# VHH binders against Phototropic-responsive NPH3 family protein NPY3 (NPY3), part 19

Target 1, 272 residues: Phototropic-responsive NPH3 family protein NPY3 (NPY3), of Arabidopsis thaliana (Mouse-ear cress) (q9fn09r205to476)
Amino acid sequence: DWWVEDLAELSIDLFKRVVSTIRRKGGVLPEVIGEALEVYAAKRIPGFMIQNDDNDDEEDVMEQRSLLETLVSMLPSEKQSVSCGFLIKLLKSSVSFECGEEERKELSRRIGEKLEEANVGDLLIRAPEGGETVYDIDIVETLIDEFVTQTEKRDELDCSDDINDSSKANVAKLIDGYLAEISRIETNLSTTKFITIAEKVSTFPRQSHDGVYRAIDMFLKQHPGITKSEKKSSSKLMDCRKLSPEACAHAVQNERLPLRVVVQILFFEQVR
Below, E stands for the ipSAE of ESMFold2; O stands for the ipSAE of OpenDDE; V2 stands for 0.75 times the mean of E and O plus 0.25 times the DockQ between their complexes.

## First folded at step 9 (VHH; framework vhh_8emy_2)

Design z5 (from z1 with Y107F; at its last look DockQ between E and O 0.78; V2 from the best seeds 0.00; counts 0 for: pae E 2.1 > 2)
Fold by OpenDDE, look of step 9:
Structure z5 (fold): chain B 272 residues (1-272), chain A 120 residues (1-120)
Amino acid sequence: as target 1 above (272 residues)
Amino acid sequence: QVQLQESGGGLVQPGSSLRLSCAASGFTFDNYDMSWVRQAPGKGPEWVSSISSSGYSTYYATSVKGRFSISRDNPSKTLYLQMNSLRPEDSAVYYCAAQWGYEPSEFQYRGQGTQVTVSS
C-alpha cells in the first residue's frame, strides 16, 4: 500500500500518533499495521535488513533503542499481524541496541508462538560486544522455552495433538540445524550449553535423528579436546535406531564417536 | 536414487559471468552441506566453494574468493554458483557435491559436471 511507504517518512512520534489514530478508527487490518511497522523499521533502523558491523555512535544507539522499543510497543496483538521474520529482525536489533528486557521478552514470546516458522539463520543472533560468545545462545534457549510454554497452553485449549507434534517436529529440526551451525561458528560454545539446548528438544518427535547426529558430529569435530564423558553425554542425545542408512554409513566410520555408539549402530544395521 | 545434475556451463569471454545450478534429488538435501569442485584438463580436482546445510556459512577457495558466490535454495533442492569476472584459469568441469561434513573425504554424492570454458 502506497500510504505505508508514506508513513515511513514520518518521525517516530508522528508515526506512532498516526498509527494509533488509524487503529482507533478501525477499518485497517492488523496485518496492514504490521506491514507499516516493518516498512518503517526497514527504513529507519540501521542494519535492520542487512547486518552491518557499522559501529554507531553511542548517541545513535540510544536513539535507535528508543525507536525500536516504540515499534515493539506498537505491535498488534494478533498473532498473524506480523511475520516471524520481522519479529526475529526486531529481536536481533533489540539485542544489538540493548533494548529493555520487557521488549526482548515480548519479542521472544511472540517468536516462540511461531518458532516453527524460523530458519537457522534467524536463530543466529549476535551478542553484544564484550561477551563470552559472539552469538547469543541464551536467547535461543529462551525462544525454545517460550515455544514449549505456548504449546502447553494450546494443549489446554484442546488443540489437536497432531498439530502440536508437527510443530514440535519442525522445531526439533530447526534446533538440530542451529546446533550444527553454531557448533561450527561459535568457538566458545561449551559442551554444557550445547547439551542444554539439545535437551530442550530431545523429546520432540522426529522423522529421523540425522539432524541431531549432524549437530553432534559438528560439535565433536570442533571440540577435539572434550572428555570421554562429554562425548558420551553428547552422543546420548541421539537414538541410533532412528538414523537413516546414509547417516549410519557415515557414523560407523566416524572416529569422533564413542566406540560403543558405533557398535550400536552396526548392530542395528544388521538387524534391519 | 540420488541425483545431482549440474547446468549453466558454457563458453564465455574473460571478464564475463556465469551462473551454475545443481538440481538435487533422491536424498534429504537440507541435511547436507553442498560444494562445488572443478577439474581442469591435466589437473587434479580443486575445491571451489562450500555452503552449510542452512546456507548461513559459506567458504571459498582463495582463487575464487571475491568473484564467486555460492548459494542454495533448500525448498527447491538447488545449489547455485554465481561466477563473476571469469578468467581463463577458471576453465574446468564443475561438479556439484553433497557432503555430510566439511572434510574433502566426506563427499557423499557427486554430479556429472558441467563444462565451463573461458576463452577470448
Scores: ipSAE 0.802, ipTM 0.908, lowest interface PAE 0.6, mean pLDDT 91
Fold by ESMFold2, look of step 9:
Structure z5 (fold): chain B 272 residues (1-272), chain A 120 residues (1-120)
Amino acid sequence: as target 1 above (272 residues)
Amino acid sequence: QVQLQESGGGLVQPGSSLRLSCAASGFTFDNYDMSWVRQAPGKGPEWVSSISSSGYSTYYATSVKGRFSISRDNPSKTLYLQMNSLRPEDSAVYYCAAQWGYEPSEFQYRGQGTQVTVSS
């Protein structure tokens, strides 16, 4: 614990040499090495805790890129050694400092292994300069795809389906919340992109579809000019049978929903 | 069954800080935007601050912006309001409230309130 703060005072070259030596000798948990990397990044990378683009010195950017790439290369391979939040901060920084594709792919793979641990705010990653959206939505698609790939591998290699269902349920909740928030704050979110992301997790277990409904409602609220076809397509994402009584009561009063959906909710409630 | 229980109020001097808490139970906290509303003696209710269900988006009345900070902890089902640089005009009963959307047009649930008094 105390030694990780002392190591953060070192240059990156010395830090790398000391950490490498500690790893060779053994007897230190990978989680402690992960902590050392996190403390180092927080201290030595300007803006690491809060993503920004105030760094306007070309030489500073190249130095930060090199430092960041070195830290990524030092990540322990053990899944539990680093938090999902730390990995996502590294990914956000890698976008800001334009790190190489290999570093971004490795970070995405590791985040996918533990995506259920992320928060909605973690997924709100600023897009590279010159993109059409403020937030990078494609990278979130990549993270979900990595999660799906990892859960398929776990299904093939073990019989712990309960663990996979719990992870899928957590990710479904995460992505439903993400869709609600991104709908609120991203002006240029297309209907196609909203549906594409929602469909990736549409079959995941959920306690109810209230979160899906809330995401759809926020999207419709923030995009009042979408076509009838688009409203129909987005409304198909939720299963009206799986809405709680509270969500049903809200939905039947909701003029943003297609009338056909409201009628379906009313009929399903009568048989409950 | 639904309960919103505020705490952390008290009597303090101008310029002081207080931290209010609101413990929630009996509903799916994660699906609701949360708000703080205050009411001074002889005045109508005044919206203070709101936070989205994920905690990412926060909103403040102009009278408190820069001095107050809203937050939530969804695992513990708790809403917070950090109040800094308190003024006598902040004296009121503070209520937490839950609503489906972030716009303060209809609160589904409200708490009992906690008294904040700022005087020298």
Scores: ipSAE 0.517, ipTM 0.783, lowest interface PAE 2.1, mean pLDDT 86
ESMFold2 (binder alone), look of step 9: mean pLDDT 81; pTM 0.821

Design z6 (from z1 with S35N; at its last look DockQ between E and O 0.77; V2 from the best seeds 0.74)
Fold by OpenDDE, look of step 10:
Structure z6 (fold): chain B 272 residues (1-272), chain A 120 residues (1-120)
Amino acid sequence: as target 1 above (272 residues)
Amino acid sequence: QVQLQESGGGLVQPGSSLRLSCAASGFTFDNYDMNWVRQAPGKGPEWVSSISSSGYSTYYATSVKGRFSISRDNPSKTLYLQMNSLRPEDSAVYYCAAQWGYEPSEYQYRGQGTQVTVSS
């Protein structure tokens, strides 16, 4: 709508008042409100669309924090009112600007409700400076937990098991991809954290375990000093029976895998 | 059958741009890192660029950094290489190669290549 762009020119306080008035009067879809918020954020939040690390002014950060918190408070309650991508951007900014825990929790909850719509890049959220990791891995764990919580709630409401299984499968694929990528780019990823995240989705229905194998392989490549026990534990995340022929072919030649796992793969290939 | 088909090559002047494409089939595209490698006459193969399976991580040879851009579309199983500010030394056959991971020199699948010639 043409008026959405005009609203983006307003101060945050005026914007909030106008949007509140519009909502009170009715007649505007929640999706349109969501759009207005997204357009406003894109215009008013530095680096919102493209993460830019150059926020040097503390005063500016506080202002941005306040702005972001206001926007979060304005989110319509309807699940389809805003895109997962927009929520992810808000979450990334919320971490960057060190927004309150409540706002981050709310965003995490909302993202959790539609986590299957996210891509791997969405989950690569930069941690605040000075941390042990460049990326906030814990927040991904939180998102998965929220997803699980929401899925359980839906199950209680007699939602179709099929929908939930599909959603879980998609989220499993997503997390497998995330683990592969984060293993590659985050050098300080601990074995414990890797396994913890992977275990969150280990019981999810999957057609293939190729994704988790890739994640394991990437992790092992980046951790040459990992103990045999840790290697074994990591490898247990994968069901060798659910590997594609392509993955099997790679895995049987993978010197980083425990021999037992390789033997298992070979065995299952023979019985196919 | 596994297939990688490169396209988009041609004869262009220095400073011009080309966009290469690689259409993949016969394997699970999303499981592989994708690479561009090139080979000029009388020279060995040279790695040009890589992109992770998710598309998030990209890597470039020093010789092409800032000029070339790699991207992929997993739904369409297509790899791209945007080549800007082309130089005569960029002249080569460009190959698309799929790799299960990021270890150098082990490409599982490779295409037939597309010729890029940069000449005044």
Scores: ipSAE 0.855, ipTM 0.931, lowest interface PAE 0.5, mean pLDDT 92
Fold by ESMFold2, look of step 9:
Structure z6 (fold): chain B 272 residues (1-272), chain A 120 residues (1-120)
Amino acid sequence: as target 1 above (272 residues)
Amino acid sequence: QVQLQESGGGLVQPGSSLRLSCAASGFTFDNYDMNWVRQAPGKGPEWVSSISSSGYSTYYATSVKGRFSISRDNPSKTLYLQMNSLRPEDSAVYYCAAQWGYEPSEYQYRGQGTQVTVSS
């Protein structure tokens, strides 16, 4: 759509007026409106495509905050109008420009509706300055909670378990990968926070539990000072019966795992 | 049947660029960290670069940092190495290696390699 690039040259006030008029007249799919917003954001927000926190100028921050909040207010309600990737870029920018809670809550809700479309890197959102971790882990908990809320709502209305199972499987894989990456990166990740996030998706369908095992193993490797109780709690997140032969072979030699887990793996391999 | 098929090698002049790729099949690509390893004639294998199974974390040997860039595309099960500012000492057979666990240099699968030659 050629007009989308031309609209990105407008001031935000004119852009808003033109887009509002186009929506009122109809005949344009919500997906095209979403494209217009994405092109506008990419052109007019410095560093939108790559999160950049180097701006200290308060007037510039206020202007960009206002611009971003206006774009969020213009998002079409239709789920398919915008991509999960675009929504996550908006969320990352909202952290950088210190947008209000209302905008962040709406973005989190929309991302939760489409969470299965995200990749691990999308979930690595820089924490506000002064936090315990480099990356904001609480916002990821919120995104998972929004996803769970939306799937529970879908279950009540549609009764289509196949669609939910596929979506849940994709999110489980995403979160297993996220836990592995965040465990690799964050030396201050608590066992409580690791388990809390993992438990939100622990009952989701998975082809195998290799991803869960790899996340647990990275956590144990990077946090060797945790207690026996913590190791036991972490290890309960995986179902040993669902490990691949490669995972089993690795796990039985893994001194980081509790002995009981190793014995369970050996027992299941023997009777299988 | 597990297969790792490298391509993109060739003969180039110093300062040139090459892009290597590695097509994977026969295993769950997304569960493996991936590595590039190179071997020059008469030398042992030398680790070049690694990328985590998600693609987020990347690592480079000091000799290539800033010149090489590793990436992966999990949907297409393909690993890449962008090599810029090539030097004669980069000449080697480059192979990709799949790593299930996190212990250094413990590879489960290895490709046959592609030749990179940098000479004037």
Scores: ipSAE 0.683, ipTM 0.858, lowest interface PAE 1.2, mean pLDDT 87
ESMFold2 (binder alone), look of step 9: mean pLDDT 86; pTM 0.860
OpenDDE, look of step 9: ipSAE 0.844; ipTM 0.926
ESMFold2, look of step 10: ipSAE 0.602; ipTM 0.835
ESMFold2 (binder alone), look of step 10: mean pLDDT 85; pTM 0.859
ESMFold2, look of step 11: ipSAE 0.632; ipTM 0.845
ESMFold2 (binder alone), look of step 11: mean pLDDT 85; pTM 0.860
OpenDDE, look of step 11: ipSAE 0.838; ipTM 0.923

## First folded at step 10 (VHH; framework vhh_8emy_2)

Design k1 (from z1 with S35H; at its last look DockQ between E and O 0.66; V2 from the best seeds 0.00; counts 0 for: pae E 2.9 > 2)
Fold by ESMFold2, look of step 10:
Structure k1 (fold): chain B 272 residues (1-272), chain A 120 residues (1-120)
Amino acid sequence: as target 1 above (272 residues)
Amino acid sequence: QVQLQESGGGLVQPGSSLRLSCAASGFTFDNYDMHWVRQAPGKGPEWVSSISSSGYSTYYATSVKGRFSISRDNPSKTLYLQMNSLRPEDSAVYYCAAQWGYEPSEYQYRGQGTQVTVSS
């Protein structure tokens, strides 16, 4: 277990000096530098792997903030050097230790570059204390916005649509799943917030709208007090023509959906 | 065609552990919440545990909390139940079930079950 694990035994000051020297010398792939950072973070940052379950902490927050900020500053710029999961763990820690805005902004940008690699659990980032929600929804909006902005830049450069479409499809699936989870968890999730997030990825390719339907249904189930207008607005997020036969069969008996939507589904089933 | 196939049941002594598996096919596993339900002879079905489609949210009946752990592996389309510190009252046929966002507590698909017997 090559020198990477040995470096995790060092103080942060010495670790920084050794990694900087290795980087200056060259001959080490950015991925190896990224691995060294990840191993170090896992060993030295309290609760890095299972964050936000500890709220009784006798640690020096200032020292942990400094450690985290140093690690973020050492991230190689190459996209492949670190995983999306590692970047998200750094972002979660940056919230917990109240790191500076520059570090959070850079992490968000990097995560946006790789958002298709995330899973739903990665996006469940605890909100700062005293917020309206348990999980920070605004930070997830920022991550999606970074992804959208960067995919728009790639589209302008006439990059292969096959690669971009695969990335967009993965993110659409991710966000549909995220919306279903956050709808289940957050009783205070507003209709406006739900729709705003869903619309950011509404034009992305999907093999079906089953995931969108499921997210809408979970939102309706967990928020029974929303108005008829809000139900109609939420239901517009899905294209009934793109529901699988399985989803159509469930939807036509779903009393949470507006009756107009159920009628549309039945109509399209007849045409098919 | 839809299949939910449970395995891992058996006869064990009190205090033992078992791990149940449920292999799913014929539907889009990732879009369903998954559940373990058990039924002892002469009793109605009893909900044991649930896990959200992403695997992040887990829920347990009070009688099993702290002893049982539910998990899923979406790539392999498999649901698990780790059962520790088994008691005679845990004896039942254990079924896995899939729930679409349709009705509360109504399952779209249910397996045939696997028998768990904790000796006395």
Scores: ipSAE 0.410, ipTM 0.735, lowest interface PAE 2.9, mean pLDDT 86
Fold by OpenDDE, look of step 10:
Structure k1 (fold): chain B 272 residues (1-272), chain A 120 residues (1-120)
Amino acid sequence: as target 1 above (272 residues)
Amino acid sequence: QVQLQESGGGLVQPGSSLRLSCAASGFTFDNYDMHWVRQAPGKGPEWVSSISSSGYSTYYATSVKGRFSISRDNPSKTLYLQMNSLRPEDSAVYYCAAQWGYEPSEYQYRGQGTQVTVSS
């Protein structure tokens, strides 16, 4: 709507008042409110659309934090009122501006409800400066946990098992992709953290374990000093029976895999 | 059957732009890192650019950094290379390649290539 752009010119306080008034009067869809929030965020939050690390002024950060927290508080309750992408951007900014835990939790909850709509890039969230990792891996764990929690709640409400399985499958694929990517770009990714994240989706229904194999391979490639035990534990994340012929062909030649795993793959391929 | 088909090459003047495309079929595109490599007459193959399976990570040879941009569309199984500020030394046959990993030494699949000629 044309008025959405005009609202983005307002101060945050005035914006909040106007939006609140609009909501009280009724007649405006939650999606439109969501759009207004997104447009406002894009205009008023530096680096919102493109993450820039250039915010050096502490005062500015505080202002941005407050602004972001206000926007989060204004989110409509309806699940479809805002896109997963917008929520992810808010979460990324919330981490960057060190917003309150409550706001982060709320965003994580909302993202968890629609985690299957996220892409790998969405999950690559930069950690605050001075941490052990460049990327916040723990937040991804939180998102998965929220997803699981929400899925369980839906199951209790007699939602169709089929929908949940599809959603789980999509999230599994997403996380496999994430693990592959983060293994490549995060040099300080620990074996424990890798396995922890992977295990959260290890029971999810999947047609193929190619994604998890790729993640394992990438991880092993970046961790040449990993112990035999750790290598074994990591490799257990995949079901060799669920590898595609392409993946099998690669895996049987993969010197980074435990020999036992290679033998298993060969065995299962022969019985196909 | 695995196929990689490059297109978009041609004869252009220095400073011009081209966009190459690579259409992939016959394999699970999303599982592979994709690469552009080029070979000029009388020279060996040269790595140009790579993109991770997710599309998040991109890599460029020093010779093309800042001028070329690699991208991919997984749903359409297409790889792209935007080439800006072309130079005569960019003249080569450009190949798209797919590999499971990101080691540049071994490509699992490769196309037939598309000719790029930069000349005044």
Scores: ipSAE 0.808, ipTM 0.911, lowest interface PAE 0.6, mean pLDDT 91
ESMFold2 (binder alone), look of step 10: mean pLDDT 86; pTM 0.865

Design k2 (from z6 with E106Y; at its last look DockQ between E and O 0.84; V2 from the best seeds 0.75)
Fold by ESMFold2, look of step 10:
Structure k2 (fold): chain B 272 residues (1-272), chain A 120 residues (1-120)
Amino acid sequence: as target 1 above (272 residues)
Amino acid sequence: QVQLQESGGGLVQPGSSLRLSCAASGFTFDNYDMNWVRQAPGKGPEWVSSISSSGYSTYYATSVKGRFSISRDNPSKTLYLQMNSLRPEDSAVYYCAAQWGYEPSYYQYRGQGTQVTVSS
């Protein structure tokens, strides 16, 4: 991609004109346009690889906001043109530079289309300064909601079930891992927020509920002040019949779990 | 059968780098936090580094922070330790350990180790 690196040297106005001309002429795959945008963003957006929300100059924020909004407007519509990781970096930058609602909404929609491609670290998006949590949990809820909406549409159209189930399984594993990591990090994560997120993917296929158990256990470990009622509510997220022998062995010794849950696990083990 | 097989150790000069690998099999690697622990002759085991099951959260003993880097590749079920700026006091047998729960030093599985010797 000899020419994409050269285009990253251009001002945003000239870059936009050149890319627009290339697209009008045709003969260039959307993936190449997406690559050009990614290379440009990596060079021209400060901190694109790592979110940094420490900016107190309005002029700098406005310049970077305008640059970012221009790049979002240039994204090819084709799903394969850009990676989920690139879209998430654009979303993280949009928070840092306070981009408008329309740009964030479009980015969220695009990320939702490809959410199964994300990893846990992608979902750890720093909240704006002044919030209760270090990471923005609401934005992750939005991404999950976009994925669920698209998946429900595919289910209604009776499209390929194997591909759809694989996508759901990947997202379930992703969200189980996210819940474990956010529970480890955020001491202020409420039981209500934990359950709300877990329930969005609770019906998705899983090879086992070991990931759900590990997320619940991390939450209980890092939030020892929760009530017995909250422990009960959290524990209902997992089906103990779907735990592997390894998970069962750990769970029966786990003092953080409600006694009822431990007894149920022991009973299930006796039956098989 | 559960196996953790370390490799990549050797004899090197101070200031050199080594990369350790730990190949895992027989368990669901993605469900475990992974650890590197080292043991020098005549000393007790010393925790070196940990990485969460997702790979996002990493932790280091003060003695190696800034010089060592832990990583994992869940598809290939492999744990790594990149060791830079090696010192004679880093000489030890390094082994990997798998941790299901979150209790400190509660390891479900441990490897046999690989020898690292840093000698002037």
Scores: ipSAE 0.601, ipTM 0.827, lowest interface PAE 1.7, mean pLDDT 87
Fold by OpenDDE, look of step 10:
Structure k2 (fold): chain B 272 residues (1-272), chain A 120 residues (1-120)
Amino acid sequence: as target 1 above (272 residues)
Amino acid sequence: QVQLQESGGGLVQPGSSLRLSCAASGFTFDNYDMNWVRQAPGKGPEWVSSISSSGYSTYYATSVKGRFSISRDNPSKTLYLQMNSLRPEDSAVYYCAAQWGYEPSYYQYRGQGTQVTVSS
């Protein structure tokens, strides 16, 4: 709608008032409100669309924080009112601007409800400067937890088991991909953290464990100094019976894997 | 059957741009890192660029950095290479190659290549 662009020219206070008035009058879909918020954010939040490493002055950061918190408070309650992508952008910015915990929790909750719609890039959220890791891995854990919580709630409401299984399968694939990527780019990723994240989705229905194998392999490649025990623990995340022939072919030649795992793979291949 | 089919090559002048494409089929495209490698006459193969399975991480040879851009579309199983500011030394057959993980010099699958010639 043409008026959405016009609203983006307003100060945050005026914008809030106008949107509130529109909501009170009724007749506007929650999705349109969501769109207005997204357009406003894109225009008014620096680096919202493209993450820039520009160190803003402290005063600017405070202003941006306030703006972001206001936008989060304005989010319609309807699940389909905003896209997962927009929510992810808000979350990324909320971390960057060090927004309040409540706002981050709300965003995490909302994202958790739609986690299957996210891509791997969405989950690569930069941590504030000065931390142990470049990326905020804990936030991903939180998102998975929220997803699980929401899924359980749906199960209680007699939602179709099939939908939940599909959603879980998609999220498992997503997290496998995430783990592979974060292992590649985050040098300070600990074995414990890797396993913790992987375990959260280890029971999810999956047709193939190729994704988790790839994640394990990438992790092992980037952590040549890990102990035998850690290698064993990480490898346990994978069900060797659920590897594709292609993955099996790679895995049996993989010197990074424990010998026991390789033997298991070979054994299962023979039984096929 | 596994297939990688490169396209988009041709004869162009220095300073021009080309966009290469690689259509993949017969394997799980999303599980592989994708690569562009090139081979000029009388020279060995040269790695050009790589992109992670998710598409998030990209890597470039020093010789092409800032000029070339690699991208992928997993739903369509297509790999791309945008080549800008082409130079005569970029002339080569360009190959698309799939790699399980980041293992140097090992590609599970490779295409037939597309010829790129940069000449005045």
Scores: ipSAE 0.841, ipTM 0.925, lowest interface PAE 0.5, mean pLDDT 92
ESMFold2 (binder alone), look of step 10: mean pLDDT 85; pTM 0.861

